# Ledger of designs, part 7: VH-VL binders against Leucyl/phenylalanyl-tRNA--protein transferase (aat)

Target 1, 210 residues: Leucyl/phenylalanyl-tRNA--protein transferase (aat), of Deinococcus radiodurans (q9rtp4)
Amino acid sequence: MLAHMPAARTFLQHPDPLTREIAEGYAGGSFLMDNGDGLRWYGVPGRALVPLTEDAGLHVARRMRRELKHFRPSVDLAFDEVIAGCRGHLPGSPERDGEWISDELVEIYQHLHTTGLAHSFEVWQGDELAGGVLGLALGGAFIAESKFHRLTNGSKAALIHLAEHLDRQGFALLDAQIQNPHLATLGVYEVTDKEYRRLLRRALALDVEL

## First folded at step 1 (VH-VL)

Design L1D2 (framework fv_livmoniplimab)
Fold by ESMFold2-Fast, scan of step 1:
Structure L1D2 (fold): chain C 210 residues (1-210), chain A 122 residues (1-122), chain B 107 residues (1-107)
Amino acid sequence: as target 1 above (210 residues)
Amino acid sequence: QVQLVQPGAEVRKPGASVKVSCKASGYTFTGYYIDWVRQAPGQGLEWMGRINPNSGGTKYAQKFQGRVTMTADTSTSTVYVELSSLRSEDTAVYYCARVKYSSGWYRYFDYWGQGTLVTVSS
Amino acid sequence: DIQMTQSPSSLSASVGDRVTITCQASQDISNYLAWYQQKPGQAPKILIYDASNLETGVPSRFSGSGSGTSFTLTISSLEPEDAATYYCQQYDNLPYTFGQGTKVEIK
């Protein structure tokens, strides 16, 4: 059973000042990054959104659909390992280029995990962590901060299983932030910043749990 | 093919409750929301609410809050809407409609049941 | 709640005519608008979604346009089977709301 994730208002009114500050920033449509000059809030003119179902435009190739059955999904089972994977620091995995998750962001994510805002979504083959997604669950929105793979198709399997899980739980929005060619193959599309804020505001009103 | 099958008619007295069924076939039942929309004779369409058949989660129009309950039975691929404390102005055709995603949040109706005429008379 | 207003409430036209129906939203709904066709005794049928996208299987004589608060459904060349009531619907915000309908009659 997954822990109850309260509606966005719970985090916006949270007694922890850091959780409240971070929730406010994301609720306003911004996201945190450290590009080597410290933590800053960022926005993009074209926001990448993941359709939650094939009917909504999620493109799952036939070969990938067959492969999905080999991955077992979970939530919050290996949070620290998912962060390490996103940083390229997992033993036995290739090192990642363009790492933006600084030591300061790691501490923030670990703190936010304690207060219920930050989560990991994992996919496994047997006992091997094959891939995962690090993100924030705020109301009916899941903001996917980063993803990784350790085994073939692990990151794609994690994102597809996450989309299915979010739809099942009544979420309205899966935010991948920045478009790239791999995301585009899954049917990820871009919306304007104005449209993203409208979508986000409506999703934030939803009382759903991860 | 996608079908949403509803009974043709129901008759109730004022103050009673009515429970209308909608049996889905031809698609993955748990993959789509089902909404309920009613239409009084000679009038327009009025949205009542939504159910997620997978989670059982619901959202109701405020006008019907406290009088409407939506449920889903995944074993029979059937959705129900129950309306209590019936009044003559509740006489209407009640439609179930399948919700298709336009974007992650925005959704429209791509298939409709044939409708159930609920008559409330004394 | 978002109010949807259709114009005209009814119209009568000949086969082959170009028919235009308008829909006005009380606030900006971007392009989150659908058009449905309803024939007497039948359930509504989807024609257009996202203001301008033609649903699969719908004849190409139907088209939609507009964004924000003003939307149009056009039938480029009216056919006898197009006699029906047409409804616009916003799905920008809950509760979903419909226009009051436009009845199209063939003369």
Scores: ipSAE 0.006, ipTM 0.441, lowest interface PAE 15.1, mean pLDDT 85

Design L1E11 (from L1A2 with heavy chain T100S Y103W L104S R105L E107P D108Y; framework fv_livmoniplimab)
Fold by ESMFold2-Fast, scan of step 1:
Parts: structure tokens; sequence; C-alpha cells
Structure L1E11 (fold): chain C 210 residues (1-210), chain A 123 residues (1-123), chain B 107 residues (1-107)
């Protein structure tokens, strides 16, 4: 089979130049950030991956598992609100979450949402947006760009619900890019850049939907 | 108060189609999936599929794929299930039920049910 | 598809008796399991969700337990109004699947 895999090929061969360019960068194992010096492609020597199941190493404490039922997950219901939450622009969200998401990146993500590459995953308590994840779905890989919370455990609940959802849908990878102590408590592990690109290549061949 | 109202009965001949309605009230119609579940006389419950009234997106059980169509009319807060090429074994009570998942694509339980429509297929 | 196996298929008990119904899932469904009560000529009514949470308005004599693949519905002291068929339902994944039902009759 070809480097440009069936599910990912829709974006890699997309008529929209921006969608094609962004998809190509991520398919190659890079991720896009704006750290005040314009948009640049980044890579890391140790790529942070979230296990999709407990058998694969996802750690969900018994108390947290019961708490998860108080969060109702959804896909693409509050895309603009999730971006705002990631930027720290919602009441209760930390300002540092997604500080790298400039006004230009907001427009890019909104455009990529229109072409089907960018998505939001939300968790709700009652009618309140409790937390969420902004990311890209490319083949069987979900690249989680940014996360936020407004209510206690909202970010952790969003990530756990997302992992479970992705596993049910047949996804192979949940990419968090950079490890931190909070993610480590969930069983997030690091792989080398070489290993990441091999795993990504397999995931890009999958025909799955979010 | 949440209500899902269905007609009591429908009679069709083998080979025909039937379209069963479910009118919702007492909540935001576009905020919840509606599922269809049937029950043949003296038998258990069988899930047929779900519809998102907001998007019109549907998911059908494999057994009914190609014979079932679900639609929603937001102006009347009504969901429909249409089953074609009817056979005698399609004789059943057809229930609509509200999926308590709300907006979520994740499955959840059914918190409110319609009273059911008895569809009889006879010559 | 996830298969739900319910037992017994029917039982007959006296008012005041403790009644236990079991449900087995063919794979791990965590706690995503509901119990419904259906009386003759009526639609099913939710009793329990998330394996053990009692729905508002449901009498406290009903309780649910279990996780993973094994689940139980208990009626601690049977009342005449409890004569019905009881169904378990998994909502871990689509398609939704139900147990075959347990008919509870009063002697």
Amino acid sequence: as target 1 above (210 residues)
Amino acid sequence: QVQLVQPGAEVRKPGASVKVSCKASGYTFTGYYIDWVRQAPGQGLEWMGRINPNSGGTKYAQKFQGRVTMTADTSTSTVYVELSSLRSEDTAVYYCARDSSGWSLYPYYFDYWGQGTLVTVSS
Amino acid sequence: DIQMTQSPSSLSASVGDRVTITCQASQDISNYLAWYQQKPGQAPKILIYDASNLETGVPSRFSGSGSGTSFTLTISSLEPEDAATYYCQQYDNLPYTFGQGTKVEIK
C-alpha cells in the first residue's frame, strides 16, 4: 500500500491547499505551533501517547471511573467554545491552556473544521461545558492539540472519554505530543520519533470516523 | 413533562411499506437522539436504529440495513421510522425512545418511551 | 455485537419474597447497563441505569449491582405491582442489545 493511505488520502489529496499542507505535515509526524515567532512545525524525541484501553496501559482509578459518569461526552457540538476554553477565554479555564493558539490559528482551525480535519471533543455536566479536547483526526490517528477544564476533573474526564470513544471507533493512536506529570498519572507513555512514525503510518491506513 | 406520542396501530399487506410517527414534547427536540425498538408478540426488545434530529444523521442495526429509513421533522418535533418490503415477521409493536445521552455520540440508556404502535402485517 | 444473556426466563414468587434476576454480557461493558420494567400492554420503564443507580421515582426495594460482565437486579420484597417482564440493556457500544427478558409472576 502507498504512503498516502486511504482514510488520510482524502486530506492529503484534498483540493483545499491549506487542508492538504496541514495534513501532510501531521502525516509526516510533525505538529504545528505558534510560540510567538509565527507558525512552525515541531517534533519531539519522546512522543507522548495515550493508551486507548486499560489493557494497553490506560490507568483509570476506580473512584475516577465512577466520576466519569457525571460527564457526558460529545463530538463537534461546541467547536468554537472548545477553542475558547483552550485559550483560557471561558470562565474557570486556566489562561495558560493553549496560550500558543493565536488569532491566526483560530481561523486555521475553524477552516480545518469545515474541511473535516479539525474536531472538538466535549464533556458536559448538566448544560455546562466541563472540559474538552481540540484535535485533528487523520486516518486512525487523533492528534490532541490542546485540552482544557472548567470543572474539577473536566480535562481528565475529556481525555479518558476520548480514549474510550476512539477505541470503540477503531482508532489506533491518541497523540498528546508532550509528556507532563498529569498525563503520566493516566498511563501516558513516550515512544521514540522513529517508533511514532511507524505507529502513525499504520494508523493512517485505517478507514475510521470520529 | 417529557412525552413521546405514537399512533396506536397500523395494518399493512406483505410487500408494502409502513411509516410510524413519534411526536416529542416537553423538551428540546434537537437535543436528544431518538431510537427505535421493536417487539414481536411474546418476544423481547430489538433495537432498530437511532436518529439525531438536529443533523438528520442515522445509525441502523445491520439486520434492517437497506429496509429501514429514519427521518425527523423539526417543525413538528416528529421522528419517523419507515420499514419497506414488509413480511409477516415484521408484525410487532414499534417503540420510539429518547436516548438519555443528549448530544453525545456515546450510547446511553433510554429514559422516556413512546407508548408503541402495533404494526400488523397480514394479507 | 455484544450478547446479553438473562436468567431465569420466568419465575413465580409470593408477595414479600426476595427476587433476583441475573444478566451476563459477552464482553466487558463496565457499568453501562440499564434495567427496564415492562407491564403487559405498556412500554418499558427505566428502573436502574449505570448498573446500580436507581431512577427518580422508582421504589427503593429495587436495586442493581455488578460490573464488567455480570449484573444482578434485586427486588428485596416483592409487591403485587411488580408483576412484569424485566429486561437488561447494554449501552457500552452500538448496536444496543437487550437480554431476552425475565417474566415475574405473583403466585
Scores: ipSAE 0.000, ipTM 0.446, lowest interface PAE 17.1, mean pLDDT 85

Design L1E2 (framework fv_livmoniplimab)
Fold by ESMFold2-Fast, scan of step 1:
Structure L1E2 (fold): chain C 210 residues (1-210), chain A 126 residues (1-126), chain B 107 residues (1-107)
Amino acid sequence: as target 1 above (210 residues)
Amino acid sequence: QVQLVQPGAEVRKPGASVKVSCKASGYTFTGYYIDWVRQAPGQGLEWMGRINPNSGGTKYAQKFQGRVTMTADTSTSTVYVELSSLRSEDTAVYYCARAGYSSSWYPLYYYGMDVWGQGTLVTVSS
Amino acid sequence: DIQMTQSPSSLSASVGDRVTITCQASQDISNYLAWYQQKPGQAPKILIYDASNLETGVPSRFSGSGSGTSFTLTISSLEPEDAATYYCQQYDNLPYTFGQGTKVEIK
């Protein structure tokens, strides 16, 4: 039915009002969070972007390349567990990044997963979930909402997995929202809000699938 | 120790539906995709689709879209494929297989369909 | 959909012979290709993944090579138990697709 429609238009024209409303907000360059006063739309003057390839500035150190051999990547295999990890609610997880994910936001993300807007990228060591990224795929843009690790390098491995997958699928933009010094070694860089919205508009026009 | 177990054969009349089961053991059920592949007698392998056992999310080959439904029951570690509006051409052995993800950054990850069920022979006749 | 074409469709060889099977993809699939062995009445068994990596427990006489659109499975010294149908399968893009199969018979 809608298989020929670009991903962004699919969600912007989605029959579900909540999915459509959330897609419209992110398509406009904002992101949703709860900063203690309920759900609100936010923006930042310096938007953090992850390069998709080494030619674009992605830096994967020699040590990290060797570590990647010990991880097994997957997509949408453990969505609820990734949310729990981002909230710090998994055994052994740090209590950081995603504390802003309220119970209401969990329900919203679960709903968006059923409508195809929200996704998880996972990395495993053996049978153990080592890390992951929670985000939204809209057109040729992926907005990484939160990430976590349980094992050393798990979040970095999950981001590298995500970047490679997006590049293979023809995506143009990987948005990490706010600069994170922990991931700076990967080549994460900042753009102005004006430049971000320009890049986003271009990415949303792409007819690509996750 | 990792196994996918499928029960025997099924016989259906044209126009009926059939639901084939696949029970997983020996690994974390929600950590891998399950793919369904069928093979008509004397013919090659045909990929039908994939299910994520954790989310219930599915991807189907377009040929089967509208006739196929894949589901998972995490409490019993069992995946199902249901095919409706059966025709004689649907007579085949239906296999479930454990599947992974491929990436140039992870050369030690085991890719492809590494564990297969023994297959369920579905015969469509009157 | 990505079309996978195998050559030959069947072959007969003697024990000890070197056997080669070729697989062609209709578009670039990098190295995202697996080879399977299927004996009569049995489920397929994976032999090779990522075009050239031998699965654990598979005899070293099996090897895979190639990338992009052209791939080869080689059996360096054919054994009686190698009589089977061999399939290549791409997993670069959904839907996953198989070659039509190559039947290997022992003379």
Scores: ipSAE 0.005, ipTM 0.491, lowest interface PAE 12.0, mean pLDDT 85

Design N0A11 (from N0A4 with heavy chain A97T E101D G102F S103W W104S Y105G L106Y K107Y G108E D109G Y110A Y113I; framework fv_enfortumab)
Fold by ESMFold2-Fast, scan of step 1:
Structure N0A11 (fold): chain C 210 residues (1-210), chain A 124 residues (1-124), chain B 107 residues (1-107)
Amino acid sequence: as target 1 above (210 residues)
Amino acid sequence: EVQLVESGGGLVQPGGSLRLSCAASGFTFSSYSMNWVRQAPGKGLEWVSYISSSGSTIYYADSVKGRFTISRDNAKNSLSLQMNSLRDEDTAVYYCTRDYDFWSGYYEGAFDIWGQGTTVTVSS
Amino acid sequence: DIQMTQSPSSVSASVGDRVTITCRASQGISSWLAWYQQKPGKAPKFLIYAASSLQSGVPSRFSGSGSGTDFTLTISSLQPEDFATYYCQQANSFPYTFGGGTKVEIK
């Protein structure tokens, strides 16, 4: 469990070589994926960003706002279960066509969780894990690597609760990397790689807690 | 494996009541929002009611609001529709439907699984 | 309430024909549109969600397009099993509403 999120410099100067290497890659505006040819750094010309508030453009339909109230959010309570859910390996979850989160990436995320870079954000209905988001918190930026649902609206509820939580904690960015039509319905927008790096630099200067 | 079975339809006089049931099997019922959709003889589809996975959020078509009550029992994997003050225009086949949940959780409101329907006839 | 208007109400076609069905929303619904197929005496079958996403197991001859208010369902080469009534349905807001249906019948 990590109660305090260090400034980005703490990870960039971390004694653990793997944590430093991963932090440097993300701080530079890249993200890590395994598309079947091994672990590689990727970038996109149009970066998908999730607004943190309705004032900033986050669109939460009335019906969804009512549904949000029966989901209980948490941080880092079920990290391994969230990874399993994102991979389609959690019992009761719909399966995905293929998985970009390899066994190697699982080990990396688990290691980064122990050093404080990787986190899970969960939403629950009662004692049941309804959905979640796997990501990295670097300064005031949260890079949402993957998400899943187990109960209807669980993934959407997790993302909306996460955005609102990040805003309350003083974060500046919620990064979804790649746009799709469903994300667009929530108000997710694209920025150029140059603008993303500018926004990221501002966020990395923030020392906030998840 | 995945199946919805409706029951409780029948012939009823105007002003009467009926309770429809839908038995779900082959999936985690408590994880899905459910809907009732009806179809009058020779007519098109009409959405009737929605209930969220937990049962906390409920919506009705204006034509049935105040007369119909949707409910669910997640322990028994069942959905119900209590129909009161029935009218001739309520005559229809009533379908129990499961709300589609796209893998990423971003799309809802499409009905991917349908029961075979139960017939309600309101007539003197 | 969002009104969904389908045209035509019926179309006569032969096996092998390209069939186009249109659906118009009275206000913008983004891509919150699903398509269903219904055969006489049977429950509807789910075909398409998010205006253009084909449900697993549905033949590739079916396709959907459109956004906002104007949507189209296309069957590129009609097969004998495709003679049915087709319905569009919006999921943008409650109440959910269906189009009036388009019957694809034998010429």
Scores: ipSAE 0.000, ipTM 0.441, lowest interface PAE 17.4, mean pLDDT 85

Design N0A4 (framework fv_enfortumab)
Fold by ESMFold2-Fast, scan of step 1:
Structure N0A4 (fold): chain C 210 residues (1-210), chain A 124 residues (1-124), chain B 107 residues (1-107)
Amino acid sequence: as target 1 above (210 residues)
Amino acid sequence: EVQLVESGGGLVQPGGSLRLSCAASGFTFSSYSMNWVRQAPGKGLEWVSYISSSGSTIYYADSVKGRFTISRDNAKNSLSLQMNSLRDEDTAVYYCARDYEGSWYLKGDYFDYWGQGTTVTVSS
Amino acid sequence: DIQMTQSPSSVSASVGDRVTITCRASQGISSWLAWYQQKPGKAPKFLIYAASSLQSGVPSRFSGSGSGTDFTLTISSLQPEDFATYYCQQANSFPYTFGGGTKVEIK
């Protein structure tokens, strides 16, 4: 038997206060960070979105596509390792875009993983963990909180494989929150906060499985 | 400065209705869950109702369920409590209280700021 | 529902005294417990969260300890402004519940 992911309404009405509050914050268009002065809800005027397909604007270079075939994707096989990788705490993981992930946030993500809101997406090269993405799945929206690599191109491979996986599963939205030059090379684009919330409301209505 | 100002309390007969309001200022109201907590004369604190930051999740104490309705208007920075079928036991000072947001792991549902309270007296 | 039992119901103390107030939960609540101070005619004031974390602006003479079911609030050297009623509150699950209060009054 296969377990399915709960609809967004399941998390928004969840009996666990922490899961409910986090789900509502994200459902309202905010995201959670600790920038050295404690946990706070953030919003941005320009929200970074990852296209799910090349037809929608995802850029996969010819060289990268050939290398992509060497990475095998998985879901929730190495959740704690993915968090550690995002924090820069795994050997060979120099990409530290998750330095904002405090000890408190680690405990929150671990708790949210037990209630089904937080997930890891991994890519493997052979039997070695090459990279991954930490995020939240809420309805048909995947909020990609952080990513890492251990092997060359592991984080890029993880994000591209995740986009393809989400499209196949019927997801509508892959949210990277904040734009940067690296993400821009993949075709990541910005929408206004108002447009993001419109897209999010549509995605939250979908009942899909990761 | 964070400020919560309650209004709408008064004297009402059993079976009557009152609507309490809480005006919030000095913070981003739409980012915080809100609560109503009451205190009967000479007694301790009793939690009454909870509403999430978006307004989609609502909880009530069993003593008020079916009679009270909590709501919020994020555009106007206001919280409301509609109280119907009031009983003698509902006589209390009603406080508007904000959920603590300093640490998500440690936050639980603590009340970091309270209004000054509005008095509801249910008596013949 | 989780019942919160607070003791003592009142304590008479002098300025400079060490005052200890206890709170017991009927079920395990981890560290999800807060302490509040209430003066006559005033709203409660947030003192301590997560059993032991002192809210900003609260004097260091206040401290909290405990986990699971047994919790303690300590005032190491009582000051005149500390005469008040103190309440514990569990934040583990709905419905949220408070202790019955402890009145700290002048001896």
Scores: ipSAE 0.000, ipTM 0.438, lowest interface PAE 15.2, mean pLDDT 84

Design N0A5 (framework fv_enfortumab)
Fold by ESMFold2-Fast, scan of step 1:
Structure N0A5 (fold): chain C 210 residues (1-210), chain A 126 residues (1-126), chain B 107 residues (1-107)
Amino acid sequence: as target 1 above (210 residues)
Amino acid sequence: EVQLVESGGGLVQPGGSLRLSCAASGFTFSSYSMNWVRQAPGKGLEWVSYISSSGSTIYYADSVKGRFTISRDNAKNSLSLQMNSLRDEDTAVYYCARETDYYGSGFRYYYGMDVWGQGTTVTVSS
Amino acid sequence: DIQMTQSPSSVSASVGDRVTITCRASQGISSWLAWYQQKPGKAPKFLIYAASSLQSGVPSRFSGSGSGTDFTLTISSLQPEDFATYYCQQANSFPYTFGGGTKVEIK
């Protein structure tokens, strides 16, 4: 029996219809993408979750731990640049063939950023944006939509720093949607859709801030 | 431990049928697209078929289209390849291989086939 | 169908040598290219994705480069365990196609 907490309730009962509709979709366990055939809600039978701590299974190689010191983390400092990086449109970012962040999705993310649902997490080397993560913060869940790097290890540094930040803030879930080999090396694990929805309901009850 | 184990290979006469199976363990099978890839004796790799994580999208190489049927049972963590009207040129080691479903997630990577089984040998001989 | 042409078909090399293998697509495939290593009697091993990104656990002596139609796999300093056949594979469109393979043999 979990009650909705102020953070998740803010978006699920938001006066902005688009923010409310998107928050409801994600709260139900779906995620929004455009894979070249228009905007669609997606679900997966097995959901990829990133452990927030090394004790919970996050694997940070010794050499990567040393590299993390060269990256300075921030929240919401360069939202539009992070979107551009995730699309491969930022100078120095890798090209992404068949990118799923359409122009319509860019507009949606920018709108959700103004209402407080969408966020960027950045890592910097000096004044240079080295990498970042685009995602949604809903209750105690962070749904990591996309990541990018500009400098060596920037995307891994961004994800690891994000996990550490989320743990510090009291978040319960870091959701990467679909498993892949790079995520697996960080200790990313899979849960069934039923278990994901159960964990998500619990996370949505948390009143935490990014 | 992530594993794929093929079975069902054997000796069959031209025009015969054979069913290959692939048992998955150590990962959430239902989250991954799967492939069959074959290799004739002393030859290179040849892609045979693809099936999406849900089973709704299926592709075949032209050489096997209409004769082979790929299927999966997510409840049993198994992949199958039903091979009909077998020909001498179908003689090969058949591998099942896992691939991340690229139609889905927020973290898109340009991956290939990251986990392979040991292979099962199919010999079609007259 | 997209045809993948590998060159050379075989190369004789010694431990410590730099080995370069090329792969050419018959049409543009962006960076949708993977590289695999296959040792005799074994299944292929995934090495590189997105033309240039190393799979976890693959030694740093392996590197990939290229985009569009021309791609290269380089082994900067060949080790005894690297004697194998290498294959490129395009994932740009179905049907997926592999290169013919390059056999790296001991000299």
Scores: ipSAE 0.000, ipTM 0.435, lowest interface PAE 11.4, mean pLDDT 84

Design N0B2 (framework fv_enfortumab)
Fold by ESMFold2-Fast, scan of step 1:
Structure N0B2 (fold): chain C 210 residues (1-210), chain A 125 residues (1-125), chain B 107 residues (1-107)
Amino acid sequence: as target 1 above (210 residues)
Amino acid sequence: EVQLVESGGGLVQPGGSLRLSCAASGFTFSSYSMNWVRQAPGKGLEWVSYISSSGSTIYYADSVKGRFTISRDNAKNSLSLQMNSLRDEDTAVYYCARVRYTYDSGSYKTEFDYWGQGTTVTVSS
Amino acid sequence: DIQMTQSPSSVSASVGDRVTITCRASQGISSWLAWYQQKPGKAPKFLIYAASSLQSGVPSRFSGSGSGTDFTLTISSLQPEDFATYYCQQANSFPYTFGGGTKVEIK
C-alpha cells in the first residue's frame, strides 16, 4: 500500500504521531531506553555495527556455519514471545534483574509493530523458539534493540541469520548500538558517531523490505 | 536498583600506586560509559576520567594524564582506575559515576545519573 | 575549558524558605546544565538535567531555569532534608566541569 514511498519516509511522514516521533529519533541516530527512571533518548560516541556478510567482516566459524543449518529463520512470527525472551520472561529463558525493557517500552514496541516499524527475527529448531532479535527496520537500516536464546547458540544463530537475511533484502546497516565481548566474537566493529550518521543517512535512502 | 560500589582506597606515600575498583549492579553495565570523579577534603567535585561503553574511547583530566589508567571488564561488571606516581594533590574521595547520554542535534551531552559511595585515597608521608 | 562560577558559596535558610542558587558558564552551553545535591558524608545525587528537567523521584519543590550562560536552581519551600551542598555541571563539552558548590545551611 505504501510501496510508492521509500521505506524510511513512510515512517517519518506516518499519520501515527508515536511512530513518527520514534522514527525521527532513530533516524537522527538516537536509541530509546528505560533504565527504571522513565524513557530517555540515548546515544554513544562509538556505535557498534554488525557486518552483514563474511566478506565484510562477519566472523562465522566453520563449525558455527554447520550449526546454522539446524535453525530455521523467520520474520514477525512470534513478536510477543521475542519481547518476552529479551526480558527474560519467556518460559525456559534465564531470569534477569534490572531489565531495560520496561512495561512502557513493551507497549511502545507492540504499537510500533502494528505500524510496521518494530520487528522480531526468530530462529527455530523444529517448532521450538531457539532465539531471536528485537529491532526496528527504518529504510535500509535495522536497529537491533535486544536478543535472546533458549537453546544453545540460539542468539548467535539469530544474529547471523538476520545479517544474512538483511544482506539478501538489500539492507546496508545492522546496528547493535553498544559493543560487548559476545558481539566482538562475531566481528562487530565500532564507528564514530559522525561516521554512523553518515552510514545511517545513506541507509535511510534505501527502499527495501525486511 | 542501580548500585555502584568502590573499593581499593587507602593511605599511600607520595610516588606510590593504588588501584581503585567499582562494582556495578542493577543495570546493563556494558551499555553505559563510566567516569571517575574525585573530591578533595572540603573542596568541590573534579572530573578525573571517562571510558566509553566498549572501553575503546578514554579521556583524562590534564592533572592525571600519564599517571592514571582507566579500564573496564564488562564480563565482570567492573570499572578500574590504576593510579601511579601519586601526589599530595591526589588526596580525595574517588567516586565512580554512570554516564547518562542525551542526544541533541548531532551531539551527546553527558551527565552523571548514579554515583557510588566513594573510596578515600590519602597521599601523605 | 568551560569555567563554571556558582554563587553564593553558602546561604543560611529556614525550613519553608525559598532558596535560589545561581550558576554562570564562561561560554554558551545552551541548556546543557545539570544540578547535583550532596549531603555531608554522602555521594552526590542527580537532581536536574538539561537546565530544567527534573530527574525521576526528585520532589517538585526543586526547579531549574536558564539557558546560554546564566542558570538558577530554586527550592520553593525548603525542607529539613534539603540542607546540603548543591553543584552545577556543564554537560555541553569535554572536559566536564563543575561549579564550586553552594552550601545551604540551617539559619
Scores: ipSAE 0.000, ipTM 0.466, lowest interface PAE 14.8, mean pLDDT 84

